# Ledger of designs, part 233: miniprotein binders against q9bqp7

Target 1, 240 residues: q9bqp7
Amino acid sequence: VPQNWFPIFNPERSDKPNASDPSVPLKIPLQRNVIPSVTRVLQQTMTKQQVFLLERWKQRMILELGEDGFKEYTSNVFLQGKRFHEALESILSPQETLKERDENLLKSGYIESVQHILKDVSGVRALESAVQHETLNYIGLLDCVAEYQGKLCVIDWKTSEKPKPFIQSTFDNPLQVVAYMGAMNHDTNYSFQVQCGLIVVAYKDGSPAHPHFMDAELCSQYWTKWLLRLEEYTEKKKNQ
Below, E stands for the ipSAE of ESMFold2; O stands for the ipSAE of OpenDDE; V2 stands for 0.75 times the mean of E and O plus 0.25 times the DockQ between their complexes.

## First folded at step 24 (miniprotein)

Design Qj7 (at its last look DockQ between E and O 0.81; V2 from the best seeds 0.00; counts 0 for: pae O 4.8 > 1.5)
Fold by OpenDDE base, look of step 24:
Structure Qj7 (fold): chain B 240 residues (1-240), chain A 104 residues (1-104)
Amino acid sequence: as target 1 above (240 residues)
Amino acid sequence: SPELKKELVQSVEWLLKEVEELLRMGDLWYAAWMARMAVDFAEDTGDPELIRRVAELLVRVARIAGRPDLVEEAIEVFEELARENPDPEIREIAEEAIRRLREL
């Protein structure tokens, strides 16, 4: 049980979007500060087992591709992910729909993969927007807040080259999503709250993306795990 | 190395425990994903008994999930396992898992 329990949901915020919600998705810039990011907390609090799994995967990849090949692979994966997020931001942003969409960004298997998910996405509230939990003292950059099948979600977009998600991307993804939810729900820059999460795994070959919906109950369960990771991080930093 | 094998076994045992927790939480996709990963790591041990345990868990997760996509993904994992392993016992485990998954 976390020593410093804090709710994921804000009882003072209405679940109903206020009519005053901006028609334009929020894009709050990430400020560089001493506050740890969600990603940093998760990376620094990986279990020995998780570290071992990642190292083993890395070793196998290096064995298969060589060191230079693995670096290239990693760089390509990063670039593909970045381009995919840029393309999604362009698709989901009302303002960018008017700009000459770089047709090359839209002609990806990943974009094809998520088309069926995008049909169920509406009411975009935030895109590539920073969140800060003032009390728990962490920050993050969330990909998207939108309605998925009529439920307001923090949406996290992932890319996978194979139907097998990369170890690096999925172990802590639920924790990342709920961390963003909890931060957003208590960030004064946002007038609304989210109760659901959605992880979307897009595939390079254009095969249908897998939506992983997290309801409020599941989010609450992962939130407890997130709080434990955050406490562990805080303890490690006090001892440094 | 024997040490690496021991560490892999420990990692698989940890993954198995996490899968059971995820099943209890109702996160069936993530359970299936972790179970698939556990198969991949169990394979690296070359221990047929461990592979069998993980295979049984993945089949169980797929059964509980009742999602065609997760079943197909599990089948793909076992097809790969069967193709890549020269050990007939491991191939048999994989083939049996595929049979069970196709019956879902």
Scores: ipSAE 0.039, ipTM 0.468, lowest interface PAE 4.8, mean pLDDT 84
Fold by ESMFold2, look of step 24:
Structure Qj7 (fold): chain B 240 residues (1-240), chain A 104 residues (1-104)
Amino acid sequence: as target 1 above (240 residues)
Amino acid sequence: SPELKKELVQSVEWLLKEVEELLRMGDLWYAAWMARMAVDFAEDTGDPELIRRVAELLVRVARIAGRPDLVEEAIEVFEELARENPDPEIREIAEEAIRRLREL
């Protein structure tokens, strides 16, 4: 239960933004900052159980793959995720469609996996864009803001192999999404409000991606949990 | 070591509580995701009672969700458990969970 509750929506802003350039998604640069990122806050407030389970998973992977094999595995997963995000930004950007594309970037199982989701995505408002909550003092870099089946969402793209190994983001991914949502709603670089979230899990083998839609009520419940994590983080920094 | 096993059991019990909270919130997909993870770590303990508790929770989540994809993913988890685990008691837990899931 947070001691200092703060609303996820900004009541002083319009639900209907005036678009100055509706065909070009926002891409606010991430700037060097002394305030914590969403991912930093979540990493620093993991429970003892989360830390233990992650370490247990790592040790099992190392037993299977060897130390060097595990390092290569994690490096490849990171690279595949980075390339997936680059491909999606290119696909979803109108200006990027006029650009020569890396053919290998677009030929992945992950891109095949999300095609049915992309058909339902429209009205892209932001891509790979920084957000800052100026009151609560945290920053993030969100993947996408767009309409999904008619609902404006903060969209987070995830890659997965089937069967999927456990990773750190599994526990806290919805908190990350709502934290970005709250930051965007209180960031003067954005003239609109978002009330829903979408987590899309894409699969390496090209199997149909899973869209996990989070409506406003579910987002509100996760927002309360995010506020608790931010409060825990703030208390830790006071006691350093 | 006995100390690591105790901490693993405590961590699986924490996962069970997280799954119940996700059910309360109505996030059925994430509840199923965490329940599947809990099965994997419960197998790591070798404790049939804990594995049974987690299996029953995953079956319950799949039933509440009423989604064929979540049912099939749960079946795959228990098929792997039954195939990989030499303990007859744990294999029976997995087989019973599969039977329940197929009746959904």
Scores: ipSAE 0.788, ipTM 0.913, lowest interface PAE 0.7, mean pLDDT 85
ESMFold2 (binder alone), look of step 24: mean pLDDT 88; pTM 0.869

Design Qj8 (at its last fold request DockQ between E and O 0.86; V2 from the best seeds 0.83)
Fold by ESMFold2, fold request of step 28:
Structure Qj8 (fold): chain B 240 residues (1-240), chain A 104 residues (1-104)
Amino acid sequence: as target 1 above (240 residues)
Amino acid sequence: SPELAKELVQSVEWLLKEVEELLRMGDLWYAAWMARLAVDFAEDTGDPELIRRVAELLVRVARIAGSPDLVEEAIRVFEELARRNPDPEIREIAEEAIRRLREL
């Protein structure tokens, strides 16, 4: 159990829409500082077993592809993920038109994969927006806050290539989502809060993406695990 | 190499514990994903007892989830396990798992 527990939800906030909500999605700029990011905390607190499995996966990929081939593979995965996020931000922004979008970004299998999900997404409140938990002192950059099938969610978009999954991004993804959620709920840049999470796993071949919904109870359970990782991170930094 | 083999077994054991925790939390998709990952790394150990334990766990996760897509994904995992392994004990584990999954 965390030594210093903190609630994921803010009892002084409503998750109901009101007239003062912004008419366009929020995009709070990320500013670099000494406060650790969610991804930094997670990377620095992986268990020995998680690290071992990731290295074993990496070595198997290198044996299959060669070192140069693996370097190209990881570079391509990163580029495809970046393009996917750029395309989704463009699609979900009310100020963007189809003619202003990069046609090559819109033609990816990943975009085809999420079409059925996008039909159920509405009320976009934030896109590629920074969050900061002022009390717990961490920051992040969330992908999207919107309603999915009537539930307001922190939404995280992930790409997947079968049979060669990039497992590092998958292990801790629920922790990443709830960390962003907790930060948003206690960030003065936001007037609303979010109680649910959605991880959307898109596939390169265009097959239907998986919508992984996390209700408030599940989010609270992952939040406890996030707090443990954050606590481990801060203890580690005290000894440096 | 003996130290790497020991660490691999310990890491598969860790995955088993993580799958049980995900089941307790009710995160069935992540439990199934992690169980499939555990089968992959258990195969790498070459230990039929460990492979059997992980196979039984994936079957149990698929049964609890009751999702046709998760069942089909699990079947494909075991079909590939049987295809890659000449060891008849491992093939028997995979075939039994497929049989159980198809009865769902």
Scores: ipSAE 0.820, ipTM 0.923, lowest interface PAE 0.6, mean pLDDT 87
Fold by OpenDDE base, look of step 24:
Structure Qj8 (fold): chain B 240 residues (1-240), chain A 104 residues (1-104)
Amino acid sequence: as target 1 above (240 residues)
Amino acid sequence: SPELAKELVQSVEWLLKEVEELLRMGDLWYAAWMARLAVDFAEDTGDPELIRRVAELLVRVARIAGSPDLVEEAIRVFEELARRNPDPEIREIAEEAIRRLREL
C-alpha cells in the first residue's frame, strides 16, 4: 500500500464535458523543470528482473543484427515512432490546422493499422500535451486525450513490429497511461477528467492495431502500482 | 554461464508471477502480452519444463480472455516457437499448445 496515497480521479471535476471545452485540442508545452517525468520515474524504478530481461533482449538483438545493426534498428524504431505520432497528430488535429499534411507521413503501415481505431476516436481534447501533477510532483507528455467509443480516454499510441515487439517500450505502458491520467485530472490547465485509458499498438505491416482498453477500475489498480513506483523513486532520490 | 541461466530462469518466474497478478487484476490483454514475452525468454533457457509452464499459462490466459485475436496471436507464437526449435520436446509443447488453443 502506498504511504502517500492520492486519488487518480478528482472529485471536484465533473465527468461531463463542460460546454466551454475548447473546440481546439490542447497542446501545452512541456516545461523542462527539475520535476521528474513519468518516463524517468518508471525507468529508474524498474525491477532487477525487468532490467535483466531488457539487457538480455538487447544482447540477443545485438547477436542477431550486430552492434551497428542494433543501433540502426533502435534509431529506425525511434524515427518510425516519431513519424507515426506526427502523422496521428496531423490526422487528429482540426482540419484548419491541416494545411500541410505531408502525404508521405500518412503512407505508413502504422497509419493503416490504426484506421479502424481512428473510426472510434472522436472529441479530441488534447494532443501532445504536457501534464503536471502538482501534489505528487511529476510531469508527462501525453499523446492524446479523446473519446474512444464514447468514453473519454488518455490514448497512448505504440508502434510494434510483428512478431517481436520493441520490449523497452512495453513493460510499464499501463503505468504510464494512468500516471498521465492522474496528472491530467489534477492539472489546473485541464478542466475535465479522464476515467479510462487506451493503449493502441500499431503494427508496421498494416495489420489491425490492437486496442488495450483500461476501464476506471483497472486504471485505479494500476494507479496504486504507479504510486508505489513514484514512492520508490522519491526514496532513491533522497538517498542520492 | 550458469549464473546467467539462473538469472534468466528467475526472471521468467517473475514474469509468470506478473501474469498471474495481471489475471487477478482483470487485464487479460496485458496478461497475454506478458505471457508471450515469457515464452520468448523461456525459449532462451532451453528448459522444456519451464517452456511448458509458460505455454500452459499463455493458453490459460487466452482461454480466459476468450478473444479470437488473442487466441490467434498465441497460436502464432507457438507456431514460431515450433519453427525455431529443433528440440522435439519443445516442438511437442508448442504443438500441444496450438491444439489446445484451436479447441477454444
Scores: ipSAE 0.830, ipTM 0.922, lowest interface PAE 0.6, mean pLDDT 91
ESMFold2, look of step 24: ipSAE 0.801; ipTM 0.916
ESMFold2 (binder alone), look of step 24: mean pLDDT 88; pTM 0.869
OpenDDE base, second read of step 27: ipSAE 0.826; ipTM 0.922
ESMFold2, fold request of step 28: ipSAE 0.812, 0.799; ipTM 0.920, 0.916
ESMFold2 (binder alone), fold request of step 28: mean pLDDT 88, 88, 88; pTM 0.878, 0.877, 0.873
OpenDDE base, fold request of step 28: ipSAE 0.807, 0.803, 0.802; ipTM 0.914, 0.911, 0.912

Design Qj9 (at its last look DockQ between E and O 0.89; V2 from the best seeds 0.82)
Fold by OpenDDE base, look of step 24:
Order: C-alpha cells, then sequence, then structure tokens
Structure Qj9 (fold): chain B 240 residues (1-240), chain A 104 residues (1-104)
C-alpha cells in the first residue's frame, strides 16, 4: 500500500464536458523544471528483472543487426514514432489549424493501422499537452485526450514493428497512462477529468492497430502501482 | 554463462508472476502480451520445461480472454517458436499449444 496515497480521480471535477471547454484541443507546453517526468520516474524505478530483460533484448538485437545496425534501428524507431505522433496530431487537430498537412506524413503503415481506431475517436480535448500533478510533484506530456467510443480517455499511441515489438516501451505503458490521467485530473490547467485510458499499438505494416482499453477500475489498480513507483523514486532521490 | 542463464530463468519466472497479477487485475490483453514476451525470453533459456510452463500460461491467458485476435496472436507466437527451434521437444510444445489454441 502506498504511504502517500492520493486519488487518481478528482471528486471536484465533473466527468461531463463543461460548456466552457475550448473548441480547440489544449496544447500546454512542457516546462523544463526540476520536477521529474513520468518517464523518468518509470525508468529510474525499473525492477532488476525489467532491466535485465531489456539488456538481453538489446544484446540479441545487436547480435542480429550489429552495433551500427542496432543504432540505426533505434534511430529509425524513434524517427518513425515522432513522425507518427506528428501525423496524428495533424489528423486530430481542427481543420482550421491544419495549414500544411504534409501528405507524406499521412502515407505511413502506422497511419493506415490506426484508421479503424480513429473512426471511434471524437471530442479531442488535448494534443501533445503537458500535465503536472502539483501535490505528487511529477510532470508528463500526454499524446491525446479524446473520446473513444463515447468515453473520455487519455490515449497513448505506440508504434510497433511486427513480429517483435519494441520491448523498451511496453513494460510500464499502463502506468504511464494512469500517471497522465492522475496528473491531468489534478492539473489546474484542465477543467475536466478522465476516467479511462487507451493504449493504441500501431503496426508498421498497416495491419489493424490494437486498442487496449483501460476502464476506471483497471486504471485505479494501475494507479496504485504508479504511486508505489513514485514513492520508490522519491526515496531513491532522498538517498542521493 | 551459468550466471546469465540463471538470471534469465529468474527473469522469466518474474514475468510469469507478472502475468498472473495482470490476470488477477483483469487486464487480459496486457497479460497476453506479457505472456508472449515470456515465451520469447524462455526460448533463450533452451529449457523445455520452462518453455512448457510459459506456453501453458499463454494458452491459459488466451482461453480466459476469449478474444479471437489474442488467440491468433498466440498461435503466431508458437508458429514462430516452432520455426526457430530445431529441438523436437520445443517444437512439440509449440505444436501442442497451437492445437490447444485452435480448439478455443
Amino acid sequence: as target 1 above (240 residues)
Amino acid sequence: SPELAKELVQSVEWLLKEVEELLRMGDLWYAAWMAQMAVDFAEDTGDPELIRRVAELLVRVARIAGRPDLVEEAIRVFEELARRNPDPEIREIAEEAIRRLREL
């Protein structure tokens, strides 16, 4: 049980969109500060087993691709991910803000992969927007807040190459999502709250993306795990 | 090294525990995904008994999930396991898992 328990949901906020919700998705810039990011907390609190498995995967990839090949692979994965997020931001942004859709960004297997998910996405409230949990003292940059099948979700977009997923991004994805949810629900820059999470795994070959929906109950369970990771991080930093 | 092998086995055992926790939490998709990872790392051990245990867990997760997509993904995992392994025992484990998955 976390020593510093804090709720994921804010009872003072309504789940209903206030009529005052901006028609334009929020894009709050991430400020560089001493506050740890969600990603940093998760990376610094990985278990020995997670670290070992990631290193083992890396070694296998280096054996297969060579050192230079692995560097190139990693760079390509990063670039593809970035382009995919940029393309999604462009797609999900209101048309009036879409000056120059780089048509080349839209011509990807990943974009093809998520088309069926995008059909169920509406009511975009935030895109590439910073969240801060003032009490728990962490920050993050969330990909998207939108309605998925009528439920308001924090949506996290992931890219995967079949058949072997990029393992580095997968262990703590649910924790990342709920961390963003909890932060947003208690960030004064947001007037609404989210109760659901959605992880979307897009595939390079254009095969249908996989939606992992997280209901409020599941989010609450992962939130407890997140709080434990955050406490571990905080304790490690006090001892440094 | 024997030490590396031991650490790998321990890490796979850890993954198995994580899958059980995910099942308990009701996160069936993530349980399936983690179980697939466990198969991949168990393969590296070359231990047929460990591979069997992981295979049984993945089949169980797929069964509990009752989702055709997860069943098909599990089948693909085992097809690839069978393809990559010349060891008849590992191949048999994979083939048996596929048979069980197709019966779902």
Scores: ipSAE 0.811, ipTM 0.916, lowest interface PAE 0.6, mean pLDDT 90
Fold by ESMFold2, look of step 24:
Structure Qj9 (fold): chain B 240 residues (1-240), chain A 104 residues (1-104)
Amino acid sequence: as target 1 above (240 residues)
Amino acid sequence: SPELAKELVQSVEWLLKEVEELLRMGDLWYAAWMAQMAVDFAEDTGDPELIRRVAELLVRVARIAGRPDLVEEAIRVFEELARRNPDPEIREIAEEAIRRLREL
């Protein structure tokens, strides 16, 4: 258990979600600073087994594709993920410019894959928005805050070229989501809070995306694990 | 190398423990995902006993979850395991897992 437990929810924010849809989702800019990001904390606290399995996966991919083939593969995966997030921000944003709307951006298997999920998404409150935990001193950039089937969630969008997630893209993703939730709930830039998370895995071939809903209880359990990772990170920095 | 083979087995055993923790938390989707990944790395060890342990865990996770989509995904995992492996023992593990999943 963590030595210094801190709640994921903020009791000073007992407001229910606003029934009215906001006209413009929040997009808090990520600012340069010296406090650690969620991603950095998670990367620097990976277990030895996580690191080994990731390296094993990379070597198998290199054996299969060759060195140059692997470089091309990883570049393409990053581009596809970037395009996917850009498309989703455009789709979920009430205001688009003509230069920001690209018909080819909206044509992809990933966008087709997520369509049935988007039908259940409403009340978008934030898109590609920075969060900072004012007390625990960490930052992040969340993908989306919106209602999913009537529950306000931090939503994280993932791409997969096969009907299952890859180790690099989703292994610590529940921890990432709850870290964003905790940060948003204690960030003075936000006047509301969230109690739930959603991870959506979209597929390149257009197969129906898999939604993973995390209710408040599950989020609290993952929050405890996040606090352990943050504690481990802090101890590592004390010994430098 | 022998050290890498030993570390791979230890890492698969670590994955098994992570799946059990996810089951205790009630995160059945992530438990299934991690169990599927454990099958993939267990195959890499070439150890039929370890592959059997992971296969039995994935079948159990699918049963507990009671979700047709997770059952279908698990079946595909074992179909591919059988396709890639000429070893009759590994093929039998995969085929038995498929039979159990289809009866859910």
Scores: ipSAE 0.776, ipTM 0.902, lowest interface PAE 0.8, mean pLDDT 86
ESMFold2 (binder alone), look of step 24: mean pLDDT 88; pTM 0.879
OpenDDE base, second read of step 27: ipSAE 0.797; ipTM 0.908

Design Qk1 (at its last look DockQ between E and O 0.91; V2 from the best seeds 0.77)
Fold by OpenDDE base, look of step 24:
Parts: structure tokens; sequence; C-alpha cells
Structure Qk1 (fold): chain B 240 residues (1-240), chain A 100 residues (1-100)
């Protein structure tokens, strides 16, 4: 049990999204503060087993691609991920901002992969927006807040080159999502609450993306795990 | 190295426990992802028994998720069990098959 328990959901916020469909998705800029990011907390609190698995994966990839090949691969994966997020932001943004759609960004296997998911996405509330949990003292940049199949979700978009999960794209992803949910639900910049999470794994080959839906109950379970990671991070920082 | 193999086995065991926890939590889809990782790393050990055990765990996660690919995974595990001639593993395969 976390020592510093804090709820993922804000009882002061109505579960019903206020009917004011924001005509424009929120995009709060990430401020570079001394406040740790969700990603930093998760990275610094990886278990020895997780670290080992990542290192083993890296070694295997270096063996297959060579050192330079692996660097190139890593750079390409990062670039592809960035372009995919930019393309999604463009797609999910209101049409008035679409005038500068680089058509080349839309011609990716990843975009093809998520098409069936995008059909079920509506009511976009935020895109590439910073969230801060003031009490728990962490920050993050969430990809998307939208309705998926009529349920308001924090959506996190991931890219996978192969149908095999990349360890980097799967480890702690549920924790990242609930961390963003909890922060958003208590961030004064947001007037609404999210109760669900969605991780979408897009595939490079255009095969149908996998939607990992997290209901409120599952989110609450992962939230407990997130709080434990945050406590561990805080303890490690006090001892440094 | 034997040491690397030991660390790999320990990591696979950790993944297996995580899969079981995820299944208990009611997240079979994420359990599938973690189980797939466990399979990939089990293959790196070259231990067919370990591979088969992790494949069965993947199959269990797939069954709980309603993933039709469970059949293929069970058949892979069955083949390994038969090749090893392990009565225990064959029994485990049949137990998983009965859950489908």
Amino acid sequence: as target 1 above (240 residues)
Amino acid sequence: SPEMKKELVQSIEWLAKEVEELLRMGDPWYAIWMARLAVDFAEDTGDPELIAKVELLLAEAMIKAGDPRAREIIEKAKKIAEELGSPELIEEVEKVRKKK
C-alpha cells in the first residue's frame, strides 16, 4: 500500500464532461521545471529485471544490426514515432489547423494501422498537452484526450515495427497512462475528468493497431502501482 | 554464459509472475504482451521446457482475452512437450487446452 495515497479520480469534478465541447483541443505547453516527468520517474524506478531485459534486448539488436546499425535503428524509431505523433495531432486537430498537413506524414503504415481506431475516436479535448499533479509533484505530456467508443480516455499512441512487442513500447505504459490521468484529473488547467485509458499500438506494416482499453477499475489498480513507483523515486532522490 | 542464462531465467520468471498478476487484475491483453516478451527471452535461453512453459502462459492469457491465436500457441507447446517426452508438460498442455 502506498504511504502517500492520493486518489486517481477527483471527486470535485463531475464524471460528465461538461457539455461545452471545446471547439479546440487544449495544448498546454510543457514547462521545463525541477519537477520530474512521468517518464523520468518510471525510468529511474525500473526493476533490476526490467533493466536486464532492456539490456539483453539491446545486446541482441546490436548483435543483429551492429553498433552503428543499432544507433541508426534507434534514431529511426525515434523519428518515426515523432512523425507518427505529429501526423496524429494533425489528423485529430480541427480542420482549420489542417491547412499545413504534410501529406507525406499521412502516408505511413502506422497511420494506416490506426485508421480503424480513429473511426472510434471523437470529442478530442487535448492534444500534446502538459499535465501537472501539484500535490504529488510530477509532470507529463499526454498525447491525446478524446472519447473512444463514447468513453473519455487518455490515449497514448505507441509505435511497433514488428507484431512482436518492443519492450520499450510496452513496459510501464499502463503506469504512464494512469499517471497522466491522475495528473489531469487534479490539474487546474483542466475542467473535466477522465476515467479510462487507452494504449494504441500502431504497426509499421499497416496491420490493424491494437487498442488496449483500461476501464476505471483497471486504471485504479495501475494507479496504486504508479504511486509505489513515485514513492520509490522520491526515496531514491532523498538518498542522493 | 551460464551466468547470463541464470539471469535470463530469473527475468523470465519475473515476467511470468507479472503475467499472472495481470491476468488476476483482469488485463489479459497486457498479459499477452508481457507473455510474448517472456517467450522471446525464453527462446534466447534455448531451453525447450522453459519455452513451452512460457508458451502455455501466453496461451492462457490469450484464452482469457478471447484471442483465437491461443490454438496455435497451444499446438507449439504441445509439440515441444511431445519432443521432450515430458509427461508433466503434456499434462500442463492439456490443462490449458481444457480452459479454451
Scores: ipSAE 0.690, ipTM 0.866, lowest interface PAE 0.8, mean pLDDT 89
Fold by ESMFold2, look of step 24:
Structure Qk1 (fold): chain B 240 residues (1-240), chain A 100 residues (1-100)
Amino acid sequence: as target 1 above (240 residues)
Amino acid sequence: SPEMKKELVQSIEWLAKEVEELLRMGDPWYAIWMARLAVDFAEDTGDPELIAKVELLLAEAMIKAGDPRAREIIEKAKKIAEELGSPELIEEVEKVRKKK
């Protein structure tokens, strides 16, 4: 139980966006770098077991691939994720077209994997946009805010080269999503709020992506866990 | 080393507790995700009893999610329990199968 409870939703704000539909999605730039990011908070508060399992996974990969092979593997995973996010931002932006830029961005198994999800996505409100929680003092950069099957969601896009879980993307993903949600809901750059989350895992072979929908009740439960991690982070920094 | 195996087992037990918490929260889909990680690491231990127990936890998460692939996982755990001749594991397998 966190010692200092704070609500994930803002009661002074609509739980559904105003009727206005902006012509382009919001893309708020990051402007502050002294406030901890969501990913830094999560990295700095990993349990001893999470750290051990990540190191065990790394050692297994190095044994299989060699040290240089592992470096190439991790670089490729990072590049594939970056290109996937760039392609999605381009596809979801109404003012951009890949016909005028680079057709190669659309040619990936990951993009094929999410096509059935994209059919259910509409009303894109934000893409690759900064969020800041003014009261709790943390920042983030969310992937997407859009309606999924009629419900406005913070959407997080993940890539996986295989159907099995990828350990680096797995442990705290729901906490990351709800942390972005809470920050957006209390960020003056946004005039609306979101109550739902969506995690989409795309597969390199083009197999249909899995949409993990989190309703408001589930998001509130993950929010409690996020608050505990943020408290732990803050306490560690007071003792330094 | 024995220290590394001890930490691996402890970390798998931590994952199992996370899976149980996710099920209590009503997120069986993410519980499947985490349980699959636990199975992957349990296989590294070479301990068939631990592997079967974590596979049964994965099957429980699948049952709660309505995932029909639970049948396959239960059968894998059943084969391990029978090979070990463990009455306790055989009973646990049957308990999970009846939840289907």
Scores: ipSAE 0.743, ipTM 0.892, lowest interface PAE 0.8, mean pLDDT 85
ESMFold2 (binder alone), look of step 24: mean pLDDT 86; pTM 0.855

Design Qk10 (at its last look DockQ between E and O 0.81; V2 from the best seeds 0.74)
Fold by ESMFold2, look of step 24:
Structure Qk10 (fold): chain B 240 residues (1-240), chain A 100 residues (1-100)
Amino acid sequence: as target 1 above (240 residues)
Amino acid sequence: SPEMKKELVQSIEWLAKEVEELLRMGDPWYAIWMARLAVDFAKDTGDPELIAKVELLLAEAMIKAGDPRAREIIEKAKKIAEELGSPELIEEVEKVRKKK
């Protein structure tokens, strides 16, 4: 149980965006500051078991690929993830330009993998947009806010290579999503709130992506776990 | 080393407890993902009782998610339990099988 409980939803905000003014999705720029990011908080508060399992996974990959092979593998995974996010931002943006679109960017197994999900996504309100929780003092960069099957969601896009899931994305992804949600719901740059989450895992071979929907109750339960991680982080900062 | 295997087993058991929490929270889809990770690590231990234990946990998550692949997982765990001759594990397999 966190000592310092704070609600994920803002009762003073509507969960329905203003539909009378169609607009370009929000893209709030990330400002560098002294408050921690969601990803830093999660990285700095991993349990001993999470760290051990991650190290075991790395050792297994190194045995399979060699040291240099593993380094190239992880670099390629990062690059492919970055290009995947760039492609999704381009696909979901109403301001599509030739300057920002490359034909190779749109040709990947990951894009094929999410096509059936994208058919159910509409009403894009934010893309690659910064969020800040001024009360709890953390920041993040969310991937997307849009409707999925009629429900407004914070959407997080993940890449995975079958058969070897990347375990870092497995441990804490729901916490990352709800942390962004809570920050957005209390960020003065946004006029509405979001109560649902969606994690979409895309596959390199183009196999159909899995959509993991998180309703408001489930998000509230993950929010409690996020608050515990944030408390642990702030206690460590207090000793410095 | 023996000490590294012991710590691996303890970390897998910790992960299994996290899967049980996810099921209690009502997130069987994320529980499936975490349980599959536990199974992958358990296979690395070479401990058949641990493997069967986490396979059954995966099957429970699949049942809650409505994933019909739970049947295959239960049969895998049943085969292991019978080969080990563990009456406790055999009982756990039947308990999970009846939930389907």
Scores: ipSAE 0.747, ipTM 0.883, lowest interface PAE 0.8, mean pLDDT 85
Fold by OpenDDE base, look of step 24:
Structure Qk10 (fold): chain B 240 residues (1-240), chain A 100 residues (1-100)
Amino acid sequence: as target 1 above (240 residues)
Amino acid sequence: SPEMKKELVQSIEWLAKEVEELLRMGDPWYAIWMARLAVDFAKDTGDPELIAKVELLLAEAMIKAGDPRAREIIEKAKKIAEELGSPELIEEVEKVRKKK
């Protein structure tokens, strides 16, 4: 049980999104503060087993691609991920902002992969927007807040080259999502609450993306795990 | 190295526990992802028994998720069990098959 328990959901916020469909998705800029990011907390609190698995994966990839090949691969994966997020932001943004759609960004297997998911996405509330949990003292940049199949979700978009999950892209993703949910639900910049999470794994070959839906109950369970990671991070920083 | 194999086995055991926990939590899809990782690392050990056990765990997660690919995974585990001639593993395969 976390020592510093804090709820993922804000009882002061109505579960019903206020009917004011914001005509424009929120995009709060990430401020570079001394506040740790969700990603930093997760990276610094990886278990020995997680670290080992990642290192073993890296070694295997280096064996297959060579050192330079692996560096190139890593750079390409990062670039592809970035382009995919940019393309999604463009797609999910209101049409008035679409005038500068680089058509080349839309011609990716990843975009093809998520088409069936995008059909079920509506009511976009935020895109590439910063969230801050003031009490728990962490920050993050969430990809998307939208309705998926009529349920308001924090959506996290991931890219995978193969139908096999890359450990880096999936391992702590549920924790990342609920961390963003909890922060958003208590961030004064947001007037609404989210109760669901969605991780979408897009595939490079255009095969149908996998939607990992997390209901409120599952989110609450992962939230407990997130709080434990955050406590561990805080303890490690006090001892440094 | 034997040491690397030991570390792999420990990591696979940890992944297996995480898969079981995820299944208990009601997240069979994420359990599938973790189990797939475990299978990949089990293959790196070259231990067919360990591979089969982890394949069965993957199959269990797939069954709970309603993933039709469970059948293929069970058949892979069955083949390994038969090749090893392990009555225990064959029994485990049949137990998983009955859950489908």
Scores: ipSAE 0.680, ipTM 0.865, lowest interface PAE 0.8, mean pLDDT 89
ESMFold2 (binder alone), look of step 24: mean pLDDT 84; pTM 0.830

